# Designs tried in a protein design chat: VHH binders against q88v07. Part 4

Target 1, 377 residues: q88v07
Amino acid sequence: MAQSIVEAPIRVDTSRKIIHVDMDAFYASIEEREHPAYKTQPLVIAHDPRQTGGRGVVTTANYVARQFGVHSAMPAAKALELCPTAVFKTPNFPLYREVSAQIHRIFHEYTEMIEPIAFDEAYLDVTTNKKHIHSAVELAHRLQQEIWHQTHLTCSTGISYNKFIAKLASDYRKPAGVTIVLPQDAEPFLLREPIEKFRGVGKKTVPKMHDLGIKTGQDLYAQSELDLIKQFGKLGYILYRRVRGSDDRPVEYLRERKSIGKERTFGPFLQSTTEVNTHLKAIAKLVAASMQSHQRHGKTLVLKLRYGDFVTITKRRTFGEFIPNDAALFEQYAEEIFEEVVDDHFNSGIRLLGITLTGLAPLAFENLTLPLYPNDN

## First folded at step 11 (VHH)

Design s5
Fold by ESMFold2, look of step 12:
Structure s5 (fold): chain B 377 residues (1-377), chain A 124 residues (1-124)
Amino acid sequence: as target 1 above (377 residues)
Amino acid sequence: DVQLVESGGGLVQPGGSLRLSCVASGFTFSRYAMGWVRQAPGKGLEWVSDISSGGRTYYADSVKGRFAISRDNAKNTLYLQMNRLKPEDTAVYYCATGLYRTYDSPTLEYFDHAGQGTQVTVSS
């Protein structure tokens, strides 16, 4: 009778110097910079719920608005209820993108090992750096000074030997904080953290953790690896390592494009195969042009369709050879897949069609690398 | 219940070969990646090899070129052909599923299940 025996080796690599940079209330702070009167008003960056019929969510709020209980991801209508005097400002993404780009140019003065997470958030690996600054704390202070000098915005930084601890450290002191967790301090720091601070322990997992007597990192640390895996699967394996200060994830500064695709939504919904094929032909032309522009070809073609009732089908077809960047071939394959997968939900019409190429490689053996911004692709 | 049963271990001379088998039950075998992990006496677990549901294979550097992983989805069976065995290959070999790794590490970061293991001893 088989029994599981699983305990993986733990490697704690403390040789790296990782900085997590988190801009303080980024969208709101930019708007305050542009219009200083906002600094003393409750400011909420969201579409005004009085104009949207109560729809929308808060992207960020300034510190005045936060005193009323407004927070990110909250329904905008709830934010209005909590703070009726709040100013609602529609996000100016072009401005925020430009400020983020300015901040990233500052990062590049110190290191090329930059992993953008969002407009307002990045990991930097500064184990070595372009200015030969040996103290990561000194480097973090210089980054904060330079960012403030150029943008008049503040940021909070966390410094440690891995991404997990650096991220936690940056949350420790806001705004304008610099927090370091040295290797010798990591265990005491992690053991005191509430369990909900551990990545992956969200609102549905916290009650289960509490029922098992796991409220802090110390409680988590006391669990065996096998018990955590049995209770939480992959998350359990990860948490066992995280609470012991282990996180080998690299700063991902060489991000490569994994797919190229185009999709279109329809109103009115498509009602016939003839309409579908017409639009697949148009989408195929766009995808072929995009593949050629990026100098890529791919081995897998993916059709995505969504019915009027929101049922979504995604079907892939992988080929032994790279697919030529030929719009007619893309159309042909997409039409074949559509005929293969379409079902009675078509009675509700088609609201979305998409064609995507994956399994990408350089067409001429050259790679095209693009910077990644979560809100810019 | 998930059950993984390894077999095919034994005593073999250096340079010899063994074929390990793992019969799986209690889950849809063809939908899961499968792999082999080993534990030498007094040491930690070491990832050896894995194979995706679609048949793509991966090997630790220490066994690449000597070991071959394969699967027979019709028989719910995972195999490890072990050639040119060395004394350093002496270990308990475990069949595992639910495997995860990072791009830059041969070390397995996750298992859902593993079997009881089969002993391989390479000695003259």
Scores: ipSAE 0.000, ipTM 0.119, lowest interface PAE 21.7, mean pLDDT 82
Fold by OpenDDE, look of step 12:
Structure s5 (fold): chain B 377 residues (1-377), chain A 124 residues (1-124)
Amino acid sequence: as target 1 above (377 residues)
Amino acid sequence: DVQLVESGGGLVQPGGSLRLSCVASGFTFSRYAMGWVRQAPGKGLEWVSDISSGGRTYYADSVKGRFAISRDNAKNTLYLQMNRLKPEDTAVYYCATGLYRTYDSPTLEYFDHAGQGTQVTVSS
């Protein structure tokens, strides 16, 4: 008598109101704002491969370029092949950071419960908010309007009772979209989603899932928890719950933190320096966004890595001056540290990477007197 | 504004030596990796060498053992000592900062800023 392992019902907390804000083609949109002529041209934010000997990676592209198949993380040379008429613009991170800071200031008007993901993405817990607005949809609209008014940029918002669904929702109606997924709508919404949209499902996982017949949320839902754990380990455990609408992760906002950092655990382990660099870049971006959202800068950057054999290395570099909140700098320093500390244990792979800033101080809001638009009188 | 000004280029015979200099301004020099790239006539940009903020040096295979990169942080200056020069070394040499690379290869991936360059011609 095969004891039907009665899968215990997954508890789903639906008490929170979470808004995920995602700026639409953020870097490209900024460039288009600065140079309106780009709006009608395929714009690729990357170093021009013609100038770099075919080197470079696409950071982002405008919608025109995307029509040619250009996407983020694509080799710049490939982008050029796909779109020979593409305009390549070298990333202006100082500008992007400034704009991001403006957007985050707007977020702070509504709630202190802000978790930046990147310069262009954040989670807001608005269960309680400074505006005392009960409707999360109203809040989302106001946010979009205010962002547009101040920056002339559009964002898409996803609204739901947890981070996972809110993020998925924000991708649904891009650009300038508002998507709400109520608790009663969560299951149908998730079942229709392609597996590629599920957080944690990377490029390496997708083929394996497809081989197992897991292509959509519906397919994922049909899998037993045990099977998913067997096939995907911890990720399987997580995905089993996610597809059922469960995500208990809080919106992480900085309490008076002595440090700001992000870590990522890997399964499977990273086996190449290319992978390490890729992930350090991603982590650096997250940390920079977090630093910016908290209006802090730090003097010390700490790299943490853990090998497959569980040997852990933590190395710090302290600077005489505060480190600019620039993801590229954080990445660079992290990579430099990595290069210094990496040893034979790398053969076991890397299971964890982390970048943390310490020695934090408030960013002096230099009152950038926005030049008052001359009153056309 | 980031400024990089290269100097020290010129005409030299095969087997000769040159020392390039790059004076940097507009940023905290000591905090950034610096490098040299070159472009030969009709060819793409080629990574030559770079030095980390911590002083770790990297070289392209084509120049390894012949070129030496160094920096003087007090002078905000990057150097490239080029020995045993070959005709193949003929190029415009650029000083660069904001360096990115993959560590699977010592090859520089890209950079954010470069100077105007200095011409190096190796000819008999």
Scores: ipSAE 0.000, ipTM 0.208, lowest interface PAE 14.7, mean pLDDT 87

## First folded at step 12 (VHH)

Design t3
Fold by OpenDDE, look of step 12:
Structure t3 (fold): chain B 377 residues (1-377), chain A 124 residues (1-124)
Amino acid sequence: as target 1 above (377 residues)
Amino acid sequence: DVQLVESGGGLVQPGGSLRLSCVASGFTFSRYAMGWVRQAPGKGLEWVSDISSGGRTYYADSVKGRFAISRDNAKNTLYLQMNRLKPEDTAVYYCATGLWRTYDSPTLEYFDHAGQGTQVTVSS
């Protein structure tokens, strides 16, 4: 009898309002807007396989083409086979980018907490928003209306207290749908979902899950955390939490990388402190460059090392002040931490080294004296 | 396939002793550090002890001086001698490989493989 590991309760933060926006058949819709005749024709956004010697992949297809079985990532030649009357339109990415930018400008009218996933998809944290509208549903409707008004394109929205559920919700009422999952509805919502809908569950994972009897959120929920980790590794860890409604990932606006780091894997393993220091120096340089390129500084430096015997150690050092973006300093701190944490596992060599900065803030923020009050002189 | 099978758990009184065993298969046991982790009711996974491929032993502060980890590479077996057991030691104990831990905390971040676990209950 597999003694049920008394699972620690999963903390669920329900304080946020998250809207996932997904543009409906985005590229195809744009093309239909530009050429209304396409609305009644099977439209495939791809290079015409007749012109490319049978080469090409479907980017997307309109609803008419989808009825013939055409889907994204399908070979263009296969799409033609399925739908001989299909109109193939070469992707116009400049146009798509422009339209995407217009949509994002609309998002910015509501919140600065925007995480774009693609040209046609984004997360919005509207917990606090520029419109001072409390209802996320109202905000979603307004967004849809504004998008339609400005672009004549439709989008579907999912609303919930985290990114994971919001994204799942947005798929429910396509096209031009609004789906809200409240905290009290999250469990039943998630339990009924097919496992294929869970983010992170790819085509390769689905068969394995099915073989294990995991077909739905309910089935997933019934699994122990340990079993999921055993079977699916980190994904198992994540899914255990997701099915329980937990997703602490913030909407990453401005790609505020919570952390900037570099890791290096070694083959052969490092066997000496000298080697370690050499590589720490190199990694530190990369991290410093990255920090500079992102115009960020951090308060915490994290050293990660994995030994040849597969033990991994993480050590963090937090400073009272931001750490200057100095590679030499990063190296120094990393070396100091290494000296502190290194033990007999080192006899097996080092397989991986990593330096990561966390507690990031913009470098310029200190200098931006935002003139609070424009003197109306 | 990697297999880890724990045994030796049970009910014991405070101050008592238990010896856990873990039989490993499906990998070259002697090349891996091995460890014990535990999960108490309502708590996350906690690192207890590990032993390097070279045989050096490490312990969480909570078990230091009371527990002893050892290995027999010829038998592909990991052991945990637990002495002076306390109620707070009550947990499911897992044999694990590829332990990822924070240096300053007994909190386990990750592991590559673990067994099904064996229940240890310390109660009067």
Scores: ipSAE 0.327, ipTM 0.782, lowest interface PAE 1.1, mean pLDDT 90
Fold by ESMFold2, look of step 13:
Structure t3 (fold): chain B 377 residues (1-377), chain A 124 residues (1-124)
Amino acid sequence: as target 1 above (377 residues)
Amino acid sequence: DVQLVESGGGLVQPGGSLRLSCVASGFTFSRYAMGWVRQAPGKGLEWVSDISSGGRTYYADSVKGRFAISRDNAKNTLYLQMNRLKPEDTAVYYCATGLWRTYDSPTLEYFDHAGQGTQVTVSS
């Protein structure tokens, strides 16, 4: 029964000031800052495919390399094909994490309502702010200037009344852009956007959208809510609201970790159950230590394995109680799941194993209840 | 407005040590990568070492393990500790920013600013 859902008024709250900050070509720009010679060369941040036998994925590329068609998430071998003269620089994640921390210290000068999305990306709720700046546009410009002054890096910002529109706006003008979408401009802006820009409409969903004649926000807007729900379920419900400028999600500055896990890729591939169990034991130790250091426990243990032929199995086991942070228990459960799911694809070997805990909660909840400390009896 | 002033050079015996300093002014020192380049008699400029604004260090193969670059952002000062000095380290050493070089090569192509240099001479 969808009547209560369909009959609910679409809420469009325009009272907030949300900034989405996206650092321009982040990893590459850091490397250029550290070694200015890279500014005039096509630079690709990836393991060199000539040294990996063609393996690897581009994390990012500088703007010189982008002229050759190189982009993030592309196979490194393809990037070499497109730009044979490219310089490949192995990612220095510790450095990038340090620079990200510098940038976040700048954010904290303006607001404490910061939701980090990635090293190079965050949402800021600046409806009220520590600088007493009423204009979110002025604040975004001052943020860009301060980031430049302190780090010599540029960023692009999008400003609107919710996270969805702010994110889209930040992509509108790059690099070093500031784009605002006012409430009265939101609908025209959204109607022009390609459907793949809408969160949840990825590579596997785009073909279905196109088959239904949905290529833009305008096409999406024209669909009835019931038709979208029938075709796409929950995603249809969400998209109907997003294209009408509705997104009530708060900036989540108290974000909770949802899973803790470790995985390993093998070369050479594992060929026997004995090898698998040896590595599951090692991975279980790492996961248990990580769970304890984060002061969390979980109700669900997930085994991930990938065969040499790339067939991937993910299997979870959910318990009624939180699993003790005991490496031997994690190993035991992972080994049991492996035996349950392993099949003749094992003939191609195991290239990846992983153990992950989900359904997380703080350990402190099991150690304390208010009725256990009576002092009025 | 940009000034880089090197000091600490001198004459040392092979195996000896020196510490070079470079005091910077006219720009926000903490925001820029800094480096040392050198020029031996009759040779071109050679990159020696650089350090990022965040403190990550890089060294030419010829000095790795013997030289240590560091910075004190509060004092706007760049340092180069040179240990186990060899006669081939004899050069004028320049403090620089805006460094340009060919990938994986110690050959420096260009820099935006450099100091006057300080002479290091290693001989018995």
Scores: ipSAE 0.000, ipTM 0.090, lowest interface PAE 24.8, mean pLDDT 82

## First folded at step 13 (VHH)

Design v4
Fold by ESMFold2, look of step 15:
Structure v4 (fold): chain B 377 residues (1-377), chain A 124 residues (1-124)
Amino acid sequence: as target 1 above (377 residues)
Amino acid sequence: DVQLVESGGGLVQPGGSLRLSCVASGFTFSSYAMGWVRQAPGKGLEWVSDISRGGRTYYADSVKGRFAISRDNAKNTLYLQMNRLKPEDTAVYYCATGLWRTYDSPTLEYFDHAGQGTQVTVSS
């Protein structure tokens, strides 16, 4: 079965109006609304580490606490160390869920094309809208004011023609910011951004970028596509397009995601079980991270392999309970399935490996990102 | 280090022919699928053709019937015979290996290594 790789021309579709809405310090802001005295105190939404024996993770902190270096996902014990006077408030998830639902009802007054990302974050496609508002600037202003009017909470919005730029824009001026990036403004906006703001450029990648003289979008833009691919592989391919303002991903308002998976093709083909297991480990890490970022777990793990002679095997294993989003478990199950199905076609090598989770359902709330209560995950 | 050195480019009239060569070193050539990609002025990379370890060939629609890819494993050399050349074939042609593909996904993935390229110009 012959396959062709054809690179499409870079297209920048500017026909859409996308809003990214990010509620400002969501949990902390709700607690401040309920008890206004918190507004002048450093407030940390987490179980008190003095009561948990030092366990627990900060869900969010108000802006007073952030001045002491407290941030989300930080150990609660570290937050206490940085800010000994902080008030620790146990999360009231039922309240936060209700406020999130109220905000989503506001979104639905403007559009049905809503992609929820988290309780406090969503993409809206408002290319057309229920209020017949012509101006994207006016629409963003009205949305922010309506949220404030109904909830007394602020949000930061980013508005552009795609999800990538809209999300970057929403972080530009926080809190209570509105940042509009029109197509003609996209290039100057992206060129000035630090490289760390680009999706996929994290702690491991930043030093390599800096060593190559890439510190900003301008530096990134100046690189050839081939050089970026040589240095960063798939990430380089993506970054070349992102810095040019290209992101065609739709706002995913209608879909129930039915599977989450990652796969890789190889040249040279894999020739040994050791090579296979090395790559299954890497793929399992990517799938586990993707499952967690989409806040899903699944009951079925699927191994896909393709031999050098193009014979393809898919084999699934379904479990009675949802599989924890643990890379080591995904690797273990994938390796077990590989051992079950591998045959003499392996003489032609392995051209492709893939791991996919199916039978998806939303994670329980307390497992969102990091544990918020004492329990094992 | 992996080395891929393209040659055989040049200026040719429409309807003419060129044969590109790519000499490979620094890896076991016979163990890799090999391919050609090109970049026209002001455009992104375009996949042209590839050839498997076993000699099976694949072509982009824009070049089928006009281009022929081949390899000589004894000489560590990849070839691209280009016939009936058109002005739209004008590009820098790169020899590539380590091809990544996403056959059943909307995400495009491709090659680990490419050479420095050879210029092909089709002009009257």
Scores: ipSAE 0.000, ipTM 0.251, lowest interface PAE 19.3, mean pLDDT 82
Fold by ESMFold2, look of step 16:
Structure v4 (fold): chain B 377 residues (1-377), chain A 124 residues (1-124)
Amino acid sequence: as target 1 above (377 residues)
Amino acid sequence: DVQLVESGGGLVQPGGSLRLSCVASGFTFSSYAMGWVRQAPGKGLEWVSDISRGGRTYYADSVKGRFAISRDNAKNTLYLQMNRLKPEDTAVYYCATGLWRTYDSPTLEYFDHAGQGTQVTVSS
């Protein structure tokens, strides 16, 4: 049971009002607004795979194209296979950024506690708000109406007492939906959800869960915390809490969070580079998962080490681009920095290692602009 | 391989006492911090207590003054003396080693190994 996690007793705080706002088919709806003829054609926002040699990723598709099974994050070549008559429109990111900024100015009329996820997605904490609107449902409707008035675009909203449930709720009724999950409704709602709706349960994890008989939130709920941690590590710890309606993550407006990091203290002290690299690998996995969980990426990686004699070294490396949230890359960079800074104090052993990412920004901005490469491994 | 075997659980009335034991093998016991975590029905894992290799003890607020952790390095055994037991102490108690904390948390967050646990039930 390596890397088992123990935290304070599960707390289900129901005092907050959290709204997840999800713009309906954002890029495609902007393009339809600009050129209404697209509304009756299957439209895919991506570089044309016939022009890229089959490369590229769908950023989004209009509702006509979605009827053919086209979805976001799909390879553009696959979208072409599913819908050979689709119109491929290269993303106009400057326009989309401008529209997103307009929408965010509307958010700021209601609250300053805004966590952008993507151009088309944000969390708002409206527990209190600038308009003194007591009903979060009323606030969500007012928000949708103002966005429509200013942009002629629709959005779907999910409302609950935490980010996890609000995000799930926003998917429930699209387009133009408002869905609330009250505290008393949370457990039945979560128990019905397919496990792939739980953040962190992706294509690689779903088969493993199915093999264990875990297909729904109900099946997940029935598992012991230790069994989940044994099978899935930190993800198991988190999922145990999520399916019980617990998610204390705050809405992270940019002014609060400057870094994400993890460190370990060792006893007995590490005596060799091999031992150091083993633990840097483990710490890198934790940091990469935390970066992904917070939907952030960073430009600076920081290694911290403390020798047995308490001499502490902190060294950072800043990159020109955001570092992918890849545990192997974090490990590689941390190992390179360790080799650069290690000295004869290593004779006293290593008592602490830490990896921290700084220079943070929302992950979704890079995801919307990065070309997808085929998996070569 | 690391093995941790808990014993000493059982049914006890409120106000009673129990002593838990954990026999360790597969590692140099005296070189590691040891601890107890528990899981009540329907709850997550809760840190209870730990003891450093040098003998310094730490307790969760909920058990401070009632529980006493100790170790016998010659016998590779960790103990938890539990006094003035309450119904809310009902849980499976796990012995753990390889304890570590993140620098951003004052509470023990991680352990490398735990046993299969011993049931403690406090009821009238």
Scores: ipSAE 0.000, ipTM 0.183, lowest interface PAE 16.8, mean pLDDT 82
Fold by OpenDDE, look of step 13:
Structure v4 (fold): chain B 377 residues (1-377), chain A 124 residues (1-124)
Amino acid sequence: as target 1 above (377 residues)
Amino acid sequence: DVQLVESGGGLVQPGGSLRLSCVASGFTFSSYAMGWVRQAPGKGLEWVSDISRGGRTYYADSVKGRFAISRDNAKNTLYLQMNRLKPEDTAVYYCATGLWRTYDSPTLEYFDHAGQGTQVTVSS
């Protein structure tokens, strides 16, 4: 009996009450509300492929159309093939946005800890809430009722102690359903889930997982962390924890990206300082570009390095002022940190380097130093 | 399968000593840095010490001068000599590989593998 290396128990925080709200067929439902005749017809929210020369993608479909196999992200032409009697309605995003805003106003009556995912989805942290409702289930029901009352639209809710499980739960009882996964029920719940439902497992990852015999949460749970990391990298690390019920991600009510960074994994390992500097330079350029694209600046630069012997070191340097979005500067700081932290582990080589900026804030117009001179380099 | 089996923990008086051992199997021991981490009641995992492939040793500030990590590659065994033990050293001690730590802090971000741990209790 191979004594399962009792991996240090993954810390699972069960103290939070998280509700994932998912509007049921949101765009289609809005259209049905506006045009009740659509309720009895297969409705596809997409440009009519007959009008577009066969071009278009299904945004969503009502439940009638879904019975024919129509689903989101399907080519509109395929939807027409599956359901020749389908009514195609061009998306009205302004209307959808307005309705979404109305729903969010309702959320705000209960909590300020709202993380919108899309127009039709949001996480709510209701551990503490404005209505002083202790039961998350009661709160979810009240939300559904209020949404119905104001919008005549239905939503499904998932309730659990973290975002990952709450989102999975919301899919179980659609439409207009409430699903709760208590801490004691989390493991059985997760073990039964198909691997396709795990966040981060995309279309490209599913075949690889299946080839490895990973089809369900149970299969995933049976994998070692090392094996998952070897096969799937960072995703493997995350999935190992998720299947064990761990998700420490907060409900981010301020979608402010907390960090912008880039990492690079090496095979073969880096063996010289020269190589390290070369790659730090490249990573710094990518990070600077990303920072610029997001119009953010940061106060803290973080260097991450993983050695060939599998030790990983993280070093943070916080500055009194925001760091200019300069790749050369990021490189310099990263190199300085590297020189500071490098030790005997370096003899095993370097597997991974990463540069991350944290303490992010929007670039104020005033700090846009317009490069006066085109660097002729 | 990677296995790490810790031993040597127990109850000791303040100022006392313990020697922990960890026997590794299922991987090439000599190719990995090894370390000790601990978890005190109600606290997170804390990095204690690690030793490189080459035998260089590193310690958290809280244990410097009191603890000594060593390894015997021929025996696939990691050791931790703990001297001058304090009540604050009370924790479950784990032998671990793939340690991720913050350079300036004993904060452990994660590890790849750890054993079942051995309980160390320092109490008068």
Scores: ipSAE 0.412, ipTM 0.822, lowest interface PAE 0.8, mean pLDDT 90

Design v4
Fold by OpenDDE, look of step 16:
Structure v4 (fold): chain B 377 residues (1-377), chain A 124 residues (1-124)
Amino acid sequence: as target 1 above (377 residues)
Amino acid sequence: DVQLVESGGGLVQPGGSLRLSCVASGFTFSSYAMGWVRQAPGKGLEWVSDISRGGRTYYADSVKGRFAISRDNAKNTLYLQMNRLKPEDTAVYYCATGLWRTYDSPTLEYFDHAGQGTQVTVSS
């Protein structure tokens, strides 16, 4: 009798209200708005392969073109084969960016907790919001209406208690759909999902999963954590939790990025402290620049390193005050942490270095010590 | 395919000893750090010990002084000598590679590969 290792229940935080907003066929919809005649035609947003010698990739297609099997990331030439009557429209990214910005302005009316994923997608944490709307569902409807009113574009929304489920939900009722997954509905919802819909499951992973008999959330749920980790490593660890409704990732909004960091992978591996320091310096510069660009400062610096033998170490240093956005300081602290944690695994070299700042706050809270104006005496 | 096969687990009384073995295949064993992790009933995975390519050993505080990790590269085998076993050591023990742990808290974040595990039960 294989003693069923009673796996510790995964803690699921259901306290948040998360909306995933996905603009429906965003680029194509914009083009249709600009040129209504496109609404009745198969529209493919791509360079015309007939003009490019067969080169090009489909960015998106309208629903008419999708009926012919045209999809994003498809070669444009293939799209033409599938739909010979397709109208190819060269992407107008300046326009798309402008429209995206307009949509984001609408988001900001409701919450500052916005994580843009793309021009056409964003997470909103509306647990608390500017409109004091208690119902996330009501808020989502209002948001859709406002977007329509201002832009004449539709969006689909997924509403749930975390990012993972909200994103999955938004795909269910496209276009102009609202899908709500309450905590009590999360398990049944996830169990029915094809494994391809799970974030992190890419084209390379799907065949392996299928070979293992993992085709749906239900199949995935039946797997032990250990087995998933054995087969898929970190992804297995993540998927074990996701299928059980757990996703603790915050909505990373520009104002309150929980963390700002940079990682670099090396090939060949770093073999000396000198090399490590050189690269830490470079990483620190990037992080400092990012911190400055986001007008944030942090209280905690995290060093991440992965050795050639695949052991990975993370070490945090928290300061009593915010760390100045100084690349030299970041470097120094990272180097100090490295010296503290480095061990015999270093003989295998370093595969990866990362510096991350957490405990972030806006720089505006820096008591600008106003330079005491020298008393002109 | 990476394979790790653990053995040597069993039932022992408190204060007893066990020696776990892990036979590795499907990769160059000598090129990787190896480690042991365990999972007690109702608890998460816990890092126990690891050994570097060069043979340097590291231990969780909970097992330090009681457990000894070793490796035989010629045999592609990892060992864990467990002495002075306690009831709290009761867990499934896994041989693992590609361990990610936090320095501040010796908690295992994840690993790349692990075996099927071997049950260790310490009970009076």
Scores: ipSAE 0.035, ipTM 0.462, lowest interface PAE 3.0, mean pLDDT 88

